# Ledger of designs, part 2: VH-VL binders against Exosome complex component Csl4 (csl4)

Target 1, 189 residues: Exosome complex component Csl4 (csl4), of Saccharolobus solfataricus (q980j9)
Amino acid sequence: MRTQGELTLPGEELAVIEEFMTGDGTYEQNGIVRAAVVGKIFYDMLNRKSNVLGFKKIIFQHLKKAKYVIGIVNSIKEDSALVSIVGIEERGLASPISAYLHISQISNKKINNVTDAIKIGDVIKAKLLSYTFPLALTIKMKDLGVIYARCSRCGYLLIKQDENNLKCQRCGNIEQRKIGSYMVKKGGN

## First folded at step 4 (VH-VL)

Design a19 (from of11 with light chain L96F; framework fv_ofatumumab)
Fold by ESMFold2-Fast, scan of step 4:
Structure a19 (fold): chain C 189 residues (1-189), chain A 119 residues (1-119), chain B 107 residues (1-107)
Amino acid sequence: as target 1 above (189 residues)
Amino acid sequence: EVQLVESGGGLVQPGRSLRLSCAASGFTFDDYAMHWVRQAPGKGLEWVSTISWNSGYIGYADSVKGRFTISRDNAKKSLYLQMNSLRAEDTALYYCAKDFSYEYWFDPWGQGTTVTVSS
Amino acid sequence: EIVLTQSPATLSLSPGERATLSCRASQSVSSYLAWYQQKPGQAPRLLIYDASNRATGIPARFSGSGSGTDFTLTISSLEPEDFAVYYCQQYEDWPFTFGQGTRLEIK
């Protein structure tokens, strides 16, 4: 059992199925209950369920009031990344929302390629530029950008090394990103 | 045992300032959003402000926006409410409350601290 | 903002009777609704969250139901300690709002 109210990302381990059953925002895989969405963990002690608290549905007002969104980079083509929005602020979405991030909205510094700043599979914190579909994103502001990433060489977790670099704790690989409020701390806290 | 203890309330003149504190214990303070909720004498509950675990999100009721500032010190396990330009209608018992998530239900609540704004 | 209206304002019943308290929202709050109990001189106590889930330590006689705009808190058999003020609260949208309360009093 992790810490009650702790923020989790999709795929993270929350409990063994014998300890807590699946609830909202979770799924079972090989006897392990995992987060299906981003959000705060809520262990329902009375019903013995593991939950990740998020929006049951999305409405226009949620998008308009959003200070930021959390998304996963799904693909990169030419001058844009296609992003699945999986959370609004700290609340996960029942169904991901499609959005795009144009190269002009990545950094205040000139960037030649989208992959110089973000990569497929990265989790990003972004701000909405539009409230109608297709949704447009920006990560140019301070604290926006990559908040969680995995090593492109070995698939293990990257930890923030400095303002522009992430380092794999397993293989030592160093990768550049447009880094936001990076969520992973040294030592696996 | 989770405990929330509010302090800093008192009698204050209109237009002046007051700072409320909430001391938390018995849980990992920096994992949870925190809230201020007030209750005017003989009236119901009114949400005042919310702050996320990392101070990354802060919300205010329209009645206090621009006058009140919520903050937290995770190292000290404390929540604060700086109240400026106080008005008679701010007179209330102010509760500190813990949340399980970004914007859900409140549990537990502290015992509250009384703020009276009177000339 | 979403307005929550509780009815009745006052409910007079005897111990052992069933209490039914209503909370209606001005627009849908899905099931993002909680119920609180407040006794004189005490802080509110969480009873129900997500419309129907009973909080830890809350007696089985308390139950919640409803979704969308219509919600009900039911106390199946009143105990003397249940005479208090009850508030509903929505967390579908900012600002968070509470109902005005229902006072449950001894007949």
Scores: ipSAE 0.000, ipTM 0.466, lowest interface PAE 14.1, mean pLDDT 84

Design a20 (from of11 with light chain D50Y; framework fv_ofatumumab)
Fold by ESMFold2-Fast, scan of step 4:
Structure a20 (fold): chain C 189 residues (1-189), chain A 119 residues (1-119), chain B 107 residues (1-107)
Amino acid sequence: as target 1 above (189 residues)
Amino acid sequence: EVQLVESGGGLVQPGRSLRLSCAASGFTFDDYAMHWVRQAPGKGLEWVSTISWNSGYIGYADSVKGRFTISRDNAKKSLYLQMNSLRAEDTALYYCAKDFSYEYWFDPWGQGTTVTVSS
Amino acid sequence: EIVLTQSPATLSLSPGERATLSCRASQSVSSYLAWYQQKPGQAPRLLIYYASNRATGIPARFSGSGSGTDFTLTISSLEPEDFAVYYCQQYEDWPLTFGQGTRLEIK
């Protein structure tokens, strides 16, 4: 277990489920209790629960009424991506919220690997499927998916070339993504 | 300089209506949630209503639900509170307050406009 | 609704003394608590947000602490201009609520 009252970031390990169950602001993944939000760790010794005190319940009313959220892909494991929600529609959140994107919620076409459609560091436009931690996302709709990405080869900005491909304007590298309402237009200003 | 200026207060009979306005300047009005908070003479602060930047979320205190309507006009940089079926207990100084998107602590506040409901 | 209870209702102290004001929530508000100062005839002024973060322009003598249900506002050495009414406010859940206030007065 970590230090009582310590600050934690979304996705960080707090405890093993056998010692402390999930409480407020936490979720379970493969037997490990993880933080869902930014906040202070509170281990409830009496009830054997791991909590993160920093969850703002009023944000959920905005999430429930939102048409979409903006997230950053933080990690990819087997059949899911861990995503930090950093905005509700076009307005930014002060504290990111942890969510996941399962491979079945990426495309209407069969996908073998999550990395066939998204990559770590991509900014995505997504819709919520659930309002309990961990939050579940989908990008299957036409306008959902990657809206901003950088070149894996040189780090420069990728620009949409066609329905499925992004192209680096600096090195010419072409990368495939599940593309949504992509923010960077073909041809610079 | 961020400024909020309330207007529309006055003396009104019970059961009548009154519309408050708040004129905002010095910031991008359509990026922020806005609030109405009231204070009865010699009493504490009471949150009345909240409206999000795009009017997509609106909240009311139970004491005013069904009687008061909050609205905003982002083009005019103005916040409104339509108060219907006024009661003596609605007598208060009404403050307009600015929020940061999704945070809901209030900074700054306007100077307030006085509403007196009396026969 | 989340009820905030402030204590004491009135605190009588002299300039130079330390003031400690309490705010207790009926259920956890995490760290989503703000403190405001209100002088007679003036609008409230934000002092502290996120339980312990001092707002821009607020003197270092003001500090906030606490989390969950128990919160404290401390003024380390009172100045004459600090005698005012202080309110806590939670923004954890709807409806937004304020405490009833603590009046800090000159002894």
Scores: ipSAE 0.006, ipTM 0.571, lowest interface PAE 9.7, mean pLDDT 87

Design a21 (from of11 with light chain N53E; framework fv_ofatumumab)
Fold by ESMFold2-Fast, scan of step 4:
Structure a21 (fold): chain C 189 residues (1-189), chain A 119 residues (1-119), chain B 107 residues (1-107)
Amino acid sequence: as target 1 above (189 residues)
Amino acid sequence: EVQLVESGGGLVQPGRSLRLSCAASGFTFDDYAMHWVRQAPGKGLEWVSTISWNSGYIGYADSVKGRFTISRDNAKKSLYLQMNSLRAEDTALYYCAKDFSYEYWFDPWGQGTTVTVSS
Amino acid sequence: EIVLTQSPATLSLSPGERATLSCRASQSVSSYLAWYQQKPGQAPRLLIYDASERATGIPARFSGSGSGTDFTLTISSLEPEDFAVYYCQQYEDWPLTFGQGTRLEIK
């Protein structure tokens, strides 16, 4: 058996029929139970069935081919941020997808704290690093990172000041971030 | 099976240009960063350049900045290094190397292509 | 630039002996250090990543240890095929840098 909660594609092997019978979203071929749909693997231990819980094929195809995803930082733990993926490139998702961003995947420079680079409420551009639950993200590449943020002092829009700093247009507060392809620039810069 | 095959090396005079290519197979090329690393005869390894999977990040060693350009063609599964204004100190075996999950250690490496800059 | 210094430059040993190779960084690289083996006429081969994790297919006699600025590659019992040049590499910060190499040769 594979990992509980892992994402699978149609045709992928999940179990041998002697261990787990076919359940929802699966089929049997030559003694092997295979996924029939895109989704999360769910092994029903009580009934000894292999299931795939639906995840729309088109969303997964878009994730696999995406140059980036758009996420919102929901919470920050000791060494990771919990991120809601709300878009695949320019396309918004009807239902956000949970992902995490580990401190090791933030910058090519060592970061002591996640909050040195991102903050709760920041909108980030990221790349999927894995397809097992929870989904893992990276923002280490030049164009990845914070693309929209609000001032922690007054809540107004931050605008890119330079490679590492954002400046509030209302109160003048300057904040450091791991900045990606930032959406708002001052003047023609 | 992952394979990287470099080509384009040769003997070239100082001040001239040369374009190296690396053909990738056996993996999803557009999911990984790619690197050029060189080794001068009898010397150690020197990182030359990095390009992210989508060309969004590009880095160069100070010794080649302004002279070399890294690029990739994901549809052709190919990595390139355009080398301009070549100098004698650019003489080396040039390796194409695959990134491992954006962690920036290299596995695998190609067999390399030799560039000799001499008059 | 983070400078990696390997020692000794050359280590002369016999098959069956234990080899210990050192790599020291000019500033902390945490555990973001890899080790490579290079045989004459061949491309480098990844041995160890994240200071202590063996790459796929690498024999158990190879082990890595250390963190911060001081790292060690150990080969518990040398085989004839282990005589090669070994390089460490850091990926803590840009630019990526390699040590100058340790040549392991037959005594």
Scores: ipSAE 0.000, ipTM 0.446, lowest interface PAE 16.3, mean pLDDT 84

Design a22 (from of11 with heavy chain G59Y; framework fv_ofatumumab)
Fold by ESMFold2-Fast, scan of step 4:
Structure a22 (fold): chain C 189 residues (1-189), chain A 119 residues (1-119), chain B 107 residues (1-107)
Amino acid sequence: as target 1 above (189 residues)
Amino acid sequence: EVQLVESGGGLVQPGRSLRLSCAASGFTFDDYAMHWVRQAPGKGLEWVSTISWNSGYIYYADSVKGRFTISRDNAKKSLYLQMNSLRAEDTALYYCAKDFSYEYWFDPWGQGTTVTVSS
Amino acid sequence: EIVLTQSPATLSLSPGERATLSCRASQSVSSYLAWYQQKPGQAPRLLIYDASNRATGIPARFSGSGSGTDFTLTISSLEPEDFAVYYCQQYEDWPLTFGQGTRLEIK
């Protein structure tokens, strides 16, 4: 038996057939259960099966149960932002997942440019619109949007001033954003 | 196929309560906001209430605020409308409707359940 | 609240004719407007969303246009099954509101 959740490559030994039968992503050869695909090992203790969850299947399973994702805006091109998903709810990801946020998925109000609502480097709370690649995001709901941002002028922390505005506490610069559950508030809790 | 099936309607006297249910199938219920929309006999459509996918965001029409409560059970894939202090003007066919990805236009709709408030 | 006013209240036409239905908002709804068709005894059916996008399975003869406060639903050549009540709906702001409906009836 190997370690639960560890990465395996095709052909690697997972278990003896008498201990764990074949399940998803595995095959039997001469009494040994081996991985058929690249993925994470999952031993089903109730049914005594050895499974390998493929990388896309693991992402799909976690994303399907996720209430939201945390992403960083990496670039903005035309009417879309490219976002690196760095967390699924309270769980941080070791490897970021690429997703995009289309201008139509930012606000119920018309927005002319993506930069009117989000900027490169912003941390956003978002919900997935799709569970297959390419991953699409939305921040249209009340609690979704920018949750942490830095001043474009001086790089210092922005603090929530009101529904649509963040203010730099160092240089006084005011910036408009589509603000979600912002992590730093002007008046405190 | 996406299906929404309403139940719980009936004839009820003014001042009483009813609870409507909507059973959803054929889609990931947990990912969508859900709505109740009503239609009085021979009249147009009136939005009643909306609940977000996680129940974190709830809205009511002014005509029902304080009397009706929308709720959902994601494990059971069911939407509910608890209707208290019913009035004659609440008489309508009540539709359950699925949201599209935070856009708040409705597709599909259930067939509706009839609520008649009469003495 | 945003009030949607549809006109005409009733439109009497024959199969093969062009139908033009109007929806006017009391304040701007940008392009956040949908159109529904309702036949007697049936639930509403989505036709158009975001002012101009046809929903899945909706025939090409249906088209939507407009932005801001003035919107139009056009049926280029009426089929017998198109005689129904049509509603517009805005989703710019809460509460969500519908127009009062336009009844399209056969002459």
Scores: ipSAE 0.000, ipTM 0.463, lowest interface PAE 14.7, mean pLDDT 84

Design a23 (from of11 with heavy chain T50Y; framework fv_ofatumumab)
Fold by ESMFold2-Fast, scan of step 4:
Structure a23 (fold): chain C 189 residues (1-189), chain A 119 residues (1-119), chain B 107 residues (1-107)
Amino acid sequence: as target 1 above (189 residues)
Amino acid sequence: EVQLVESGGGLVQPGRSLRLSCAASGFTFDDYAMHWVRQAPGKGLEWVSYISWNSGYIGYADSVKGRFTISRDNAKKSLYLQMNSLRAEDTALYYCAKDFSYEYWFDPWGQGTTVTVSS
Amino acid sequence: EIVLTQSPATLSLSPGERATLSCRASQSVSSYLAWYQQKPGQAPRLLIYDASNRATGIPARFSGSGSGTDFTLTISSLEPEDFAVYYCQQYEDWPLTFGQGTRLEIK
């Protein structure tokens, strides 16, 4: 048994299964209970389970002080997009954090559809509005919005053409987005 | 005005224990993570241990895992390092260091307390 | 663990000269790198954080640059008080690690 509240990394040994069974954030392999996630160890003495509590509080402290986050648009519904936060500023996350982007938080101009401004697979720069799961995002401010996108027609990279438009360098397709501080190697920002 | 003052160091034989303390003042202690960093005589800096503001998250360098225990008492504005099964290679000046809002760089540092493990 | 290698181990210069200190990481640390100054008998003092941001109260002659694996601390014109040991530190990944230090000594 390791120390209660101790930091553990995935794969580290926590207990023998006869002593403590698997709980949250752990898995069993050949009679040994191992950590499945990064976090603090919590031994449940009442139920004889080994648990690992995730680093969500430390992550949320970083999120609270962060000027922006980087996310990937995973799905789009009628009035919102589901976003996986994959970075806090320049720091990448090993495990994505779920967030949502409501249509009212996309543009200062009224839009009718989420897809008028963002598309599935877009990489966005966003700011947090709330710290309860799922996290709420906004891209309404200048420099927030799509920072990297691929052509919906051919999958090639889009390059910023003007304030509201991206152009595919392969097929010439032009797509409208809510564009932030757009960054690409070939003539980007 | 932020100040950290370490104490509890001394001469100790291998296999014995010591408890270091760090008294904090000039800031809201319970809002910040804290670290222990050590420096062996004539050598560089080595990170030892981390504790979050609420004691919910704790970490250790591999060299001290299982032997050292970090803790804090927010009411007393104090950080502790319980050092068990001490080895000659634990001989060092031990610094208490304040984390900057979970960025994991340190400002300020205390003046340190000397631990000598003699065999 | 991420290993930080500082060079040179010792740098001998005169007051008024420019000092350039290197820190190289075994893996990318993005811009999550800090620089500290340590004078004999004193605790380390933060100089630079996030690779290039000067800490409060640090003179303008100190500057940091770099990203990824290659970082530099520059002192534009050395003053007598600058002769000390300098350490880099990464906070990209656990465990937190320091370079072995560069000793800046008077010629």
Scores: ipSAE 0.000, ipTM 0.450, lowest interface PAE 15.2, mean pLDDT 83

Design a3 (from of11 with heavy chain W105Y P108Y; framework fv_ofatumumab)
Fold by ESMFold2-Fast, scan of step 4:
Structure a3 (fold): chain C 189 residues (1-189), chain A 119 residues (1-119), chain B 107 residues (1-107)
Amino acid sequence: as target 1 above (189 residues)
Amino acid sequence: EVQLVESGGGLVQPGRSLRLSCAASGFTFDDYAMHWVRQAPGKGLEWVSTISWNSGYIGYADSVKGRFTISRDNAKKSLYLQMNSLRAEDTALYYCAKDFSYEYYFDYWGQGTTVTVSS
Amino acid sequence: EIVLTQSPATLSLSPGERATLSCRASQSVSSYLAWYQQKPGQAPRLLIYDASNRATGIPARFSGSGSGTDFTLTISSLEPEDFAVYYCQQYEDWPLTFGQGTRLEIK
């Protein structure tokens, strides 16, 4: 069990199914209850359910007031990435919103390819540059960028090795990313 | 080693225009964001504008938005600020400042160029 | 926009004394806060970045601390050249903002 009210990202482990069943915003995989959306964890002690609290519906004003958004990289083509916005700050969305991240909005240093900085499946923290569709994102500021990623070789968790590199804890594979406020840490409970 | 030298300031009447320039040397200019920061006489620092290494991101303070245009010429290692519709409130010393590695704090500053908007 | 409030506005001390300067943010800036020193007639000079890291060439007597909304710049033993105006700056969010400054003056 994690801390009540703690922020979680999609895919993070919340509980063992024997202790807490799936509730809102969660799913079960191989006996583990995982977050389906970004949001605050709510353990329902009476019904033994694990929940993640998020937005049921998004309105335009939520986007305009957003300090940052959380997205998943869905595809990379030419000089842009297609991103699904799955959360606004600490509240998850039931229906993802499509946005794009242009190569010019990744770093103040030159990047030859989008894949030098982000990869499909990465969870990113980003800021909105536009509020009309299509939504445009930037990850240039220091805390923006990849905040959660899995190894491209074995699918296990990557952890931050240094400013620009993540390392797989299972196979030792090292991958370069534009890293933001990365959420997976070495040796933590 | 790193040098930023501003020029183009002067005395100008309200409603007129000035173009500021900043000549950079001692670093790989086209790898860094650049900024304009101003300081009114006897007052504190105010961020004016930012331009990324490739001009792909440009930001402005609300006080100058729609009137000022930031630009850069990486081949000439120069940063510019085109100031239109100048107001008395724009009177300040204008600094060119270098970004540190997409972090948006300023590791090097020029000595500034003075802009006085007065009739 | 994130407003940075520095205190005190003016701090009068003697060489050899310890100086403590405060910067408070209207909302969290994590650790994305820098400190600058400005002497009369000169451009600002970067002292501290990421709240606590000394910039290249900055003497060890300068130290920064804090996170979130409360930040402190400390000068452990003032030298004559340290009497200047000090500014904090946040880079957590746009627009980039500075504090109004603390003037450190000789007593």
Scores: ipSAE 0.000, ipTM 0.463, lowest interface PAE 15.9, mean pLDDT 85

Design a30 (from a4 with light chain S28D L96Y; framework fv_ofatumumab)
Fold by ESMFold2-Fast, scan of step 4:
Structure a30 (fold): chain C 189 residues (1-189), chain A 119 residues (1-119), chain B 107 residues (1-107)
Amino acid sequence: as target 1 above (189 residues)
Amino acid sequence: EVQLVESGGGLVQPGRSLRLSCAASGFTFDDYAMHWVRQAPGKGLEWVSTISWNSGYIGYADSVKGRFTISRDNAKKSLYLQMNSLRAEDTALYYCAKDFSWEYYFDYWGQGTTVTVSS
Amino acid sequence: EIVLTQSPATLSLSPGERATLSCRASQDVSSYLAWYQQKPGQAPRLLIYDASNRATGIPARFSGSGSGTDFTLTISSLEPEDFAVYYCQQYEDWPYTFGQGTRLEIK
């Protein structure tokens, strides 16, 4: 059990199913309840359910006022990544919004390929460049970029090693990313 | 029209403090990182400090770490540099500079404010 | 920290001549290199960004080239107003450092 009201990202473990069942914004995988959306954890002690509180609906003003969005890298094509926006700041969306991240909006450093900086499945913190569709993202600022990633080799969580590298806690694999305000420090050591 | 106007410079004795301000206009201030860059008399440019649009990322040159504090007030469209424990080596013209679309090069500069640290 | 070395320190030329200014980085900065012009008593002015892109309002006679560690600013035919100090700046990594400058002066 994690702390009541704590921020969670998609895929993070919240509880074992025997202690708390799935509620809003969560899903079960192999006996573990995981967050489905970005948001604040709410353990319903009366009904023994794990919930993540997010947006029921978004409005255009939420996007305009947003300081950042949370997205999941869905696919990588040529010189761009397709990203599913799953949250606005600390609040998850009921339905993901499609956006794209062009290679020119990834890093201050020249990169040869999008995969040099981000990978499919990475959770990123990004800023909107414009509010017309298709939505365009940037992660060039120092606090933007990958905030949660799993090891490409073994699937275990990666922890920030230095400004450009993440290290797997299980297998020791080191992977380069454009790293933002990385979220995995408390649970991973 | 983008404008950056620095103020707060002056003559101060070593060990004292001074606060610089920069008033911004002509662009959406809270969408851009902002920077302080200084230039000692007859010398080149030296980057001093950076602050992101949301103050979430802040960086300092090693020469000023622990002594200078950068801050911003997005409602007032203003950038600040609090300078403590001033040294003769801090004597310079201090420029406020606007970041270009999160890329950390500087598309607009103010005219600067002069800081002289002298005994 | 990444050190930028500009050469020559001073370049003496006449109007109408071609100027070539060099900037070398101690480490790979990809194409994250900008050039600035500074005239006496004035703030710096952005000329070139991403090594080769001309900033808004900058005359076509200014061009930038290079990548990695070696960069060049070229002025194809000098005008009287071009005699100034030129600085390169890298933004590959923190801290965002400048070169020491090249002074372009009338011969």
Scores: ipSAE 0.000, ipTM 0.449, lowest interface PAE 14.3, mean pLDDT 85

Design a31 (from of11 with heavy chain D30E; framework fv_ofatumumab)
Fold by ESMFold2-Fast, scan of step 4:
Structure a31 (fold): chain C 189 residues (1-189), chain A 119 residues (1-119), chain B 107 residues (1-107)
Amino acid sequence: as target 1 above (189 residues)
Amino acid sequence: EVQLVESGGGLVQPGRSLRLSCAASGFTFEDYAMHWVRQAPGKGLEWVSTISWNSGYIGYADSVKGRFTISRDNAKKSLYLQMNSLRAEDTALYYCAKDFSYEYWFDPWGQGTTVTVSS
Amino acid sequence: EIVLTQSPATLSLSPGERATLSCRASQSVSSYLAWYQQKPGQAPRLLIYDASNRATGIPARFSGSGSGTDFTLTISSLEPEDFAVYYCQQYEDWPLTFGQGTRLEIK
């Protein structure tokens, strides 16, 4: 059994037929269930079926032409962040694409922890370093980095105070970030 | 209401050029990819060209590559197709079509403009 | 390029009958398939997207099914306005391609 939600290519092994039967986007060959399409693995635990949710090749061709992407920070480990790409430039994607931001790709200055520069829930502007899975991101260049964030204390929007600091307009809380071309929205968009 | 209105078609001799236009209204034109699809008399649909919202991605069918150029003007809410070195095989009704959220199925379509390439 | 083959080329039926139209892809298109209706003198109209989702305003008698290489458009009970040409289209990969069409005509 592979990891739930993992990306797979046609022909790759997903399960043995005794564990999970074939479902959407899969086929059986010599007792092994294999992916028939490019997509995300979905194991249906109720019906014990292996499925692959299709993933459009067209989106990746489009990504190669993009100057930057917009992502949301989903989780942070010691040396990297998991980011969901939700937009190509300023246009939304129908389905988010998973990517990683390694600590070495955050700043040209030494950073000790990923959380010194970005936090879970932050919206970032980033560039792709590779076009193969898993996608790798960088925010080291000028104007890349956090472009929208909410206060950790009260949930209201943060506004750029200076080069490295954001300030809450409601409670006055100040938070440090690696700030890119920061956006200010009326009504806390 | 969402509308697409094509213009610029007509009768033209082989080897000459035409420029088609598509005027969009009723939606945020700058947010969507746009397409040209053609249909020869009595035949089926053939995709011709695609342009992304920011002109960052442009694609062409092999039959028109090197001869046709797709472009857009987001301020004017207009899509264009510059057709050079026209051939009899380019005779068709040319439709402008709106993309659907990076999915590349088409809704809506314009009414089309007729291009006839004949000597 | 991915080739879509529609069958039959022509389907002759009467109002009230069930219509079943097939579209076969030369390689898997997952569920990235749309169906369009074209009436004489009119632009195509989107009916179905992602193989089985009805577009806004499309009557419930239209349904789509299938995945991978084999797809079906079903019209459960034909109305007079349903006699038209139907096209399938894939958006799994470039170039975008259409089937050759199925003409649904009155018997």
Scores: ipSAE 0.007, ipTM 0.538, lowest interface PAE 9.6, mean pLDDT 85

